VHH binders against q9y6x5. Designs and how they scored, part 14

Target 1, 379 residues: q9y6x5
Amino acid sequence: LPPKLLLVSFDGFRADYLKNYEFPHLQNFIKEGVLVEHVKNVFITKTFPNHYSIVTGLYEESHGIVANSMYDAVTKKHFSDSNDKDPFWWNEAVPIWVTNQLQENRSSAAAMWPGTDVPIHDTISSYFMNYNSSVSFEERLNNITMWLNNSNPPVTFATLYWEEPDASGHKYGPEDKENMSRVLKKIDDLIGDLVQRLKMLGLWENLNVIITSDHGMTQCSQDRLINLDSCIDHSYYTLIDLSPVAAILPKINRTEVYNKLKNCSPHMNVYLKEDIPNRFYYQHNDRIQPIILVADEGWTIVLNESSQKLGDHGYDNSLPSMHPFLAAHGPAFHKGYKHSTINIVDIYPMMCHILGLKPHPNNGTFGHTKCLLVDQWCI

## First folded at step 14 (VHH)

Design I5
Fold by ESMFold2, fold request of step 18:
Structure I5 (fold): chain B 379 residues (1-379), chain A 125 residues (1-125)
Amino acid sequence: as target 1 above (379 residues)
Amino acid sequence: EVQLVESGGGVVQPGRSLRLSCAASGFTFEDYAMHWVRQAPGKGLEWIGNIYESGSKFYNPSLRSLVTISRDDSTNTLYLQMNSLRAEDTAIYYCARGETVWLRSGEYEIKFDYWGKGTLVTVSS
């Protein structure tokens, strides 16, 4: 039987939620499998970039999805949540579902993972759902399990995306224990439903399942705002993305725009593109704008308007608040093993190994994940 | 049927205070975010602020120092306290029920599905 893998993301699931809230179903999943307590994600710590890094093993500068909002000056194209289907944006890398389904006798299935409804390199996931946030977790799970169980050629790689706890994390902030406890209990119930359905369908023992996330969440406040309108006139630049990493396309001399911004707030770093710290691996792509502004943790960059966010992400990827977790269960994984940390780009070569796929060139290190895998010597 | 009824408008002198009310019916008030919006003569709609079911409040920065929004879930009533009123605050004041839709991009949209008929506030000497 060919090995099978289901990759699940719960958006915005901060790693330390595991120790600060109760997760009976997720803890049972972990007890019978493996846990990576912290996954160091990629900068910027946003949804589209990090989901694509998971499935390509590449830094954002290398796979080309550098933010949730992007602009390409040559083609005049814009990327956003409502305008994400142009293959132009995605074609700088090859995601694992494309590589998988191009193998003999293999298919891929997808329920809403970013990019899976786009024909990347003229190849779209063999089975997929067009993105629609109103589709329930149950319906997404029903489609995924039907495809895993009933497809020819067989589905060997499947992925499933869910919007929570990210949406609620933005609404309440991670420090709102009462509201976040209610939200996270619902997430744990969904994990219980997932495991139960896989068991009932006879998939549980032969399917490798990864449950992970793209980023965490930090607390924001109306007391921690950086108002760009107090520092620079709108007419001097085009705003491509705002907070917490603003992407600034100057309309006048770049140095003049930089000088107007550099003293705007002590809680914001202003970088010319060539001065972006090397540790971010966030410089070598034309979609990265000439100036970026990076707010300190918990600070929000605004125009002269309010922000409804009490939680946010996108900050420096060294911050523990930005880190998700990874849990996994299945024939490829040890039982009851806990690992401290991996890089999010390491997930891709691990998945390729599990599936018997040759990875494309990537930034991950297979050795970082060896201790999770039964067939590897852990040192 | 969802109904929102504003009251408390009238003529008021500059520098004075005024409290507007919005009586809500036909839905579970405590489960919804509520908003105040105004329209000055000859102008477009201007968002004043909101209050979530959690009690969290957000304001238009231009009006922040002038207004306070509150709610009483036991009487299904939304309030707008306005202080130090100016002639430019002359407007029709509406309450609205809204939903904040959180996008996977981390952005949000506010959708207003029900509006009151408004209450006129005239600030004049």
Scores: ipSAE 0.639, ipTM 0.845, lowest interface PAE 1.6, mean pLDDT 94
Fold by OpenDDE, fold request of step 18:
Structure I5 (fold): chain B 379 residues (1-379), chain A 125 residues (1-125)
Amino acid sequence: as target 1 above (379 residues)
Amino acid sequence: EVQLVESGGGVVQPGRSLRLSCAASGFTFEDYAMHWVRQAPGKGLEWIGNIYESGSKFYNPSLRSLVTISRDDSTNTLYLQMNSLRAEDTAIYYCARGETVWLRSGEYEIKFDYWGKGTLVTVSS
């Protein structure tokens, strides 16, 4: 049988949740598979960019999804939650499901993973659900497992996306132990449902399953706000993205805008595009605006309105609070093995290896995941 | 049926304080975020603030220093304490049940599904 892989994302699942809360189903999953305790994600640490990095192996500057909100000055196009269907935004890279479908006797399936309901390079997932947050996990799981089990050509790669615990993290803040405990318990139960469904269908032993996330969550406060209006008049710039990494498009001289913002807050770094630190790999794309503002951990950039977020993400990708985890199970993976850290871009070459796909040029390092795989030598 | 009934409005002099109440019925009050909104004569709706089921409070920055929102889940009552009232605070005050809808981007929208009939507050000398 050709190798099969299911990639599951629970949005905003911070790595240290595993240490601070109980996950009986996930722990059982890990016990029979592998765990990477910390995954260093890409900057900025946001949903669309990091999900696309997982499936392309590329930094944001390379795959072109550089934020959840983007603006292209040449075409004057906008990218956002409500406007994410234009292939223009996605075509700077080739995601793994497209690569998979270009192979003979293979198809791909997707349940609401970012970009999967868009034709990329004139190819759309053979099976997919249009994004709808109101659709239950059960329905998503039912569709994915049906496609994995009954499709012709066979589905060999599938993705499953779920919005929690990210939404709750924003609402309650990650330090709300009572509410987050309830939320995380539900997540663990969903993992239980996933495993049970796979077992019932006879897929569990032969299907490779990766459970991961795109980013973590840090605690925010109404007492930690950076008000841009105190530093610069709104008429002098267009805001493309706000917090915690603001993307600034100047309406006046860039230097003047920069000078007005550079000392706005001791809890915010201001960068001209050319001065963005190299470690972020966030410079070489036209969709990155001329000025970016990066708030310190736990600080929120605001304009006229106070943010109602008690948790947020998007901060420096070196911060542990921004890091997700990766767990995996299946014939390709060891059993009972734990690994300390990988980079999120390392997932792509690993998945390509598992599926027998030739990877596109990417920023991942296959060597970082060799110890997870039964067919590789781990020194 | 969901019902929200505001009370406590009336005529007050500038500089005085006033506390409004909103009595909720027909739903599990403790599970919902509640909002205060007002409408001054000839003006549009203005959001005052809200209180989540978790107890977290958020305010319109322009009104933050003048208002306090609280709730009593045991009596299904929402409160709005207003201090140092001004003529410009003259309005119909509404309580509303609201849900925050979170998007994948981390942005959010607040949807109001039920409103009270409102209570009139007139600030005049």
Scores: ipSAE 0.808, ipTM 0.912, lowest interface PAE 0.6, mean pLDDT 96
Fold by ESMFold2, fold request of step 18:
Structure I5 (fold): chain B 379 residues (1-379), chain A 125 residues (1-125)
Amino acid sequence: as target 1 above (379 residues)
Amino acid sequence: EVQLVESGGGVVQPGRSLRLSCAASGFTFEDYAMHWVRQAPGKGLEWIGNIYESGSKFYNPSLRSLVTISRDDSTNTLYLQMNSLRAEDTAIYYCARGETVWLRSGEYEIKFDYWGKGTLVTVSS
C-alpha cells in the first residue's frame, strides 16, 4: 500500500504553549509519536511565506512568497490575503502536492493550506477547498477524510489548515492566560476530534500525520509603537508592508529615504537590501523591496494611528517566541521520541522521503530529521 | 432588536469637559467591542476609539490626550470622557458596535454593524 501523509497546520501555535498550557489530546498524540520542541522558521516569520517554505523546503527569497503583502514593480502586480490567486506569485517553486499528484496512481487533497487553491505550474491540488475562513474544522476534516478513503487514484498527500491560535493570539496577545487558555483548550479538543475521526474511519493505523505550525506570537502594546510619520513624509515612499517588517519602496533617492529612517527609533533596524543580514536568507528576490525596517520584538510600526493587535509575529526568526513545534505520528515515525530542534525547511525533504518522492532542489537537510524516522539510522 | 442611545450632548464652552453615555440593549453587551465615532460639520466620520470586552482600549492618536473610553457591563453603558474641549471638537458623536474580523494574514478589519442616532456636541462661546 502506498505511504500516506496528512500535514496539519494550526496557525500561530507558539512552541512554548505546549509547556505552559494543558493539551491532553496533543500530549497523547506526542506520547505515541514524535515531538520536535522548536522548529526554526524562516524570516520573515509570517503566514504565507512559512506555509510555502514547509511544502517547498525553500527560503522565502528562493520560493518567492516573501511576505503576506508584496508588489512586483515590473508587472505592477499586488499580492495580499484577499488577492493571492495569481499563479505568478507561486510559480517560483514546486510545492510537494504538485510533485506528488504527478506520480503514477497518486493524487493530493487540500483543506485550505495556503496555495492549494491556485493552479501552480498549471497544476492545482487534485481535491481542494477554495479558501473560506467560515468553513468549520469539522467540515475541513470531513472532506479530507472522505478524499483519503474514497479516491481513485488514491490520495497519498493531504493538507489541513486552521486559523487558530493565530487570530486569537493577535487579538489577546500570548500573555493573556485566561483567554489563550480557553482558545488553546478548544484547539486541543479539535486535535482530539481529528484523532478520533481517523480511528473511527480506519485511517489511523496506516496514515502518517504531522501536526505543526508556521510561527509563534509575541506580546505587543500601545506603549511600544514606532510612528513612521514622525520620521518621514508619506510622499517619499510607497509602503508595501508595514509591521513588524516594513517594506519600503522609495519614491525619491533611496539613500535620502534611508537617511530619514535610520535614526527613527532605537527599537527598529533599517536595512538597505544589500545590507540585510546573511543569516536571514532574505535578499535575492526582486519582490524584496530596496529598504526594509525590522522592529524589535514586541514593537509595532504604525502610520500615526493605533494598532488593534495585542500580539504579532513576523520578527527575527532567531527569537524563540517566533518558533512553532512539530509533532508526528504514524508508521514512518518512532514512538515516544523527542527532538530538540529542526529548521522548518527540513520538513520538505523528510516528507518527500516518507512519500517516496524525489525532492526538488531545496534548502532542507534530510539528516536533521532522520532520528524521527523508523527506517533511518539516528546519528 | 439592537439599540444604542447616546446622551450627554449639548452646548459647552471651550476648555470645559463633557461626558457622553451610550445605553445599549438587545444584545449581550459584555461580549462585544464598543466604539465612539464623530462627524464634524462638513467632514467625514472620524474614529475616536474603542474598548473591547476584555477591557483593552484603543484610541485615535490625534485624540488620545483628550478622551477616555470606559464601559460598565453591569449597566450595559459605554462612556466617553472628553476634556479641554475646543471648537474643532464640535461634532455629532456616535456610539457604535463593531466586529473585528481577524484575517489569515494577521491583519484585521472593523465592521460596524449597529449605530446610535448620535448626540450633538457644540463647543462655542
Scores: ipSAE 0.643, ipTM 0.845, lowest interface PAE 1.5, mean pLDDT 94

Design I5
Fold by ESMFold2, fold request of step 18:
Structure I5 (fold): chain B 379 residues (1-379), chain A 125 residues (1-125)
Amino acid sequence: as target 1 above (379 residues)
Amino acid sequence: EVQLVESGGGVVQPGRSLRLSCAASGFTFEDYAMHWVRQAPGKGLEWIGNIYESGSKFYNPSLRSLVTISRDDSTNTLYLQMNSLRAEDTAIYYCARGETVWLRSGEYEIKFDYWGKGTLVTVSS
């Protein structure tokens, strides 16, 4: 019988929420499985890039989803949340659901994970939902469990994506204990519902389940704004993405644009593409613009306007506030084991191992996750 | 039926202060973000600011030093305090109910579903 895996993401779930808030259902899940307390994600610490890194094992420069807003100068194509369906953007990598589905007698299912409603390499999940944020968690879970229980060929890899606590994190900020406690309690109840549904359907003991996230969240403030219009006229550049990592396509000499921006704020780093720190692994893709601006934690880049955000992400991936967690349960995983940290790109080769898939070339290190797995030597 | 009724407009001398009110009915006021928007003669709409159900406030940067928004959930009333009024502050002032929709990208949209009829403020010597 082929092994099965359900990959679940709760968007924007900061790792330290686990110690600062009550999660009775998630803590029971962890107690009977494994926890990675901090997952070091990829720069930039944004939703589309990090979800694709999880399922490809690649840095953003290598998989080509380098931001939530992108521009390709050769084809003149634009990518955004509302314009994400062109396979052109996704085809620089092969996500795990494509590899899985191409195996003999296997299929893949997806409920809203970024990219799963796109025919990547002419392949789309056998069972999927077109993205629609109005679809409830219960409906997503109903579809996933129906597909896991009743499909031919069998669904061996399934994904489920949920927008919280990211949406509420942007709205309230992570320091709003009252509102975030209410939001996170609802998330924990959803996790309880997920586990109970899997038990009721007879899936719990033989399904591997990973619960993770793409990034964390940091507190923002109307007192921490960087106004680009005070430093440079908008006519000198095309703005591809704004905050907290701005992507700047110069309309005039690149050096002149750089010089206008370099002293704009002490709370922002300005990089020529060739000067982007090597530790970001964020240089070797044409979709990365000639100049990027990286705001300090908690600072917001604006165009002489206010921002409604009290929380944000996308900052330097060395920041603990940007890090999610990973929890897992199932026959492949130990019981009651806690691990300090892995890299988000390490999740892909681990999933390939669990599913018996040959991983594509990637940036993950299988050795980093071996201690989570019952069939591996742990040192 | 949702209704928003502005009041407190009128003619006021430059340099004076004025407080506008918006009485809300037909919905659970405390659950919604509320906004102030104005329209000067011959100009488009200008967003002034808002206040969320959480109490968080946001302002148009060009007006931030001139205005304060508050709400009283016990009386279902939204307020706009304006100080040191100038002739250029002459406008129709609208109360609006809005929803902020958060996208996967971390961007947002503000959708205004109900508007008041407005109250005219004329700043004239």
Scores: ipSAE 0.644, ipTM 0.844, lowest interface PAE 1.5, mean pLDDT 94
Fold by OpenDDE, fold request of step 18:
Structure I5 (fold): chain B 379 residues (1-379), chain A 125 residues (1-125)
Amino acid sequence: as target 1 above (379 residues)
Amino acid sequence: EVQLVESGGGVVQPGRSLRLSCAASGFTFEDYAMHWVRQAPGKGLEWIGNIYESGSKFYNPSLRSLVTISRDDSTNTLYLQMNSLRAEDTAIYYCARGETVWLRSGEYEIKFDYWGKGTLVTVSS
């Protein structure tokens, strides 16, 4: 029988939460499996881009989901949370669930993972839930496990997405120990529910399960704001994305816009598209706007309005606060092994290996994950 | 039944201060974010600010220096302290229960589900 893999994402689960809070269920999961303590995600460190990087192994410039809000100047199309269903945005890459499903005697399932409710390359997951934040984890879990257990052809790859602790991180800030403790306990309980359900269904021993996240969370403050209106008039540009990486579409000469913004704040770097640091791998896509603004960690870019976020993400992907973790369990993985760090794009070739899929060209390095896998040499 | 009842409004002279209260009942007050909104004559609704169940406060930037929001969970009461009142602050002031809905994009929407009947504040010489 072909191997099976369930990929689970808890949005905005910062890696160091594991050190600062108690997770009895997750720790048990880790004890019986593997842990990567830090996963270096892709720039920008946002939800849609990083989730797509996980399942494509590509930098954002390559898979084309370069932000949560995008604009294409040629087609005049917009991408946003409320407008994410156009395959135009997703078709610059082939996600793993499509690759998997196109194989013989295999199908894919998805519970609200970004992009899974969209036909990509004219292929949509055999089983999927339309995104609805009001749907409980339990219902998502029930559908996923039902599909994993009773589908024909069999579901061999499934994704499960949950919005916490990201939402709470935004609301409370990651430094709110009281509230975040409560939130993270709920997350751990959900992990407990997941494990229990898999055991009850007899899937636990044979199903590979990856629990990960797309990004971390940094503490923000109302005292750390960068007001763009103080630097440039709204009539001179269109804002495509705001904070902490603003995407600027000039309405006047780009250089003039740049000059108005370059010294706007000592806590913000301003880049022309061609001058974006190479280490970000964030240049070679038409969907990246002519000017980007990158706020320092913990600073928020605003217009003439205050932000109600006490935590945020999207910052430099080298910052530890932006890093998620990865834990895994199943026949493909060792037991009781901990690894320091991998790149988020490394997950894709690993998953392809586990599933016996030929990976599309990607930016991941399979060698970085070999120590996690029982069938590989760890050097 | 959820109820929100504003009080403390009236006629005040410019430059004076006023504290409004909102008495909440019919729900677990401590679990909800609360908002103040006002409507001046002939104008639309204007958001003043809010206070989360966590105690975090946020304000309309245009009013930040003039208002302070607080809550007392032991008495299920929301407060709006207003200072240095001006004629343009004349309005009906509403308290509202609101939930912040966070989107995957990191953006948020505030959804109001219950409103008080409002209390009139008139600032005049």
Scores: ipSAE 0.804, ipTM 0.910, lowest interface PAE 0.6, mean pLDDT 96
Fold by OpenDDE, look of step 14:
Structure I5 (fold): chain B 379 residues (1-379), chain A 125 residues (1-125)
Amino acid sequence: as target 1 above (379 residues)
Amino acid sequence: EVQLVESGGGVVQPGRSLRLSCAASGFTFEDYAMHWVRQAPGKGLEWIGNIYESGSKFYNPSLRSLVTISRDDSTNTLYLQMNSLRAEDTAIYYCARGETVWLRSGEYEIKFDYWGKGTLVTVSS
């Protein structure tokens, strides 16, 4: 039987939550599997970009999902939460579910993972759910496990997405111990439900399961705001993305716009596109705007409006507060092994290995995950 | 049945202060974020601010220095304290029950599901 893999994402699950809160179900999952304590994600540390990096092994400049909000100057198209289903935005890469779907006697399934309800390279998974935030985790889980258990051709790769604890992190801030404890307990209970469901269906022993996240969460404050309106007039630029990484499309001379913004705040770095630090791998794509603003950790870029976020993400990907974790269980993984760090793009070649797929060119390093796998040497 | 009833409106002179109240009933008040919204004559709705069930407060930047929102969960009452009132503050003031919906992008939308009938505040010399 071909190997099977379920990839699960809990949006905005900061890595150090595991140290600061109790997760009985997740800890049991880890005890019987593996844990990577910190996953260095890609810049910018946002939902759509990082979820696509997980399934492509590519930096944002390469797979073309460079933000949650994008603008293409040639086609005049916009990308956003309400407008994410145009294949134009996704076709610069080939996600793993497409690769898997095109294999003989294999199919893919998806429950609301970013990009899974869009035909990419004229291919869409055999089974998928259109994104709807109102659909319960239970319903998503039921569909995914049904497809894993009863499909023909068999589903060999599936993905499951959940919006928490990201939404709550935004609402309460990650430092709100009382509310976040409640939220994270619910997440742990959902993990318990997942494991129980898999056991009940007889999938647990043979299914590889990865539980991970796309980014963390940092504490914000109404006292840490950067108001762009104090630095530049609205008529001089178009805002494509706002905080904590603003994408600026100048309406006047780029240099003039840059000069008006470069000293706007001591808590914000301003980059011309060609001067973006190489370590971000965030330069070589036409969808990256001519000027980007990067706020310091915990600072929020605003216009003449207030932000209701008490937590946010999207900051420098070297910041620990932006890092998620990865846990895994199944025949491909060791039991009771903990690893310190990997890069988020490393997940793709690992998943391809597990599934016996030839990976597309990617930025991941398979060597970084060898110690997690039973069939590999660990030095 | 959910009910929101505003009170405390009236005619006041410029520079004066006024406190509005909103009495809530028909739901578990402590579980919901509450908002103040106003509508000046001939103008659209303007969001004033809100207070979350957690106690966090957020304001329209243009009004931040002039207003304070508070709540008393023991009496199911929302308050709007307004100071240094101006002629342009003349409006019908509404309290509303709202929910903040967070999107995958990190953006959020505020959805209002119940409104009061409003109370008129007239600032005039």
Scores: ipSAE 0.717, ipTM 0.871, lowest interface PAE 0.7, mean pLDDT 96

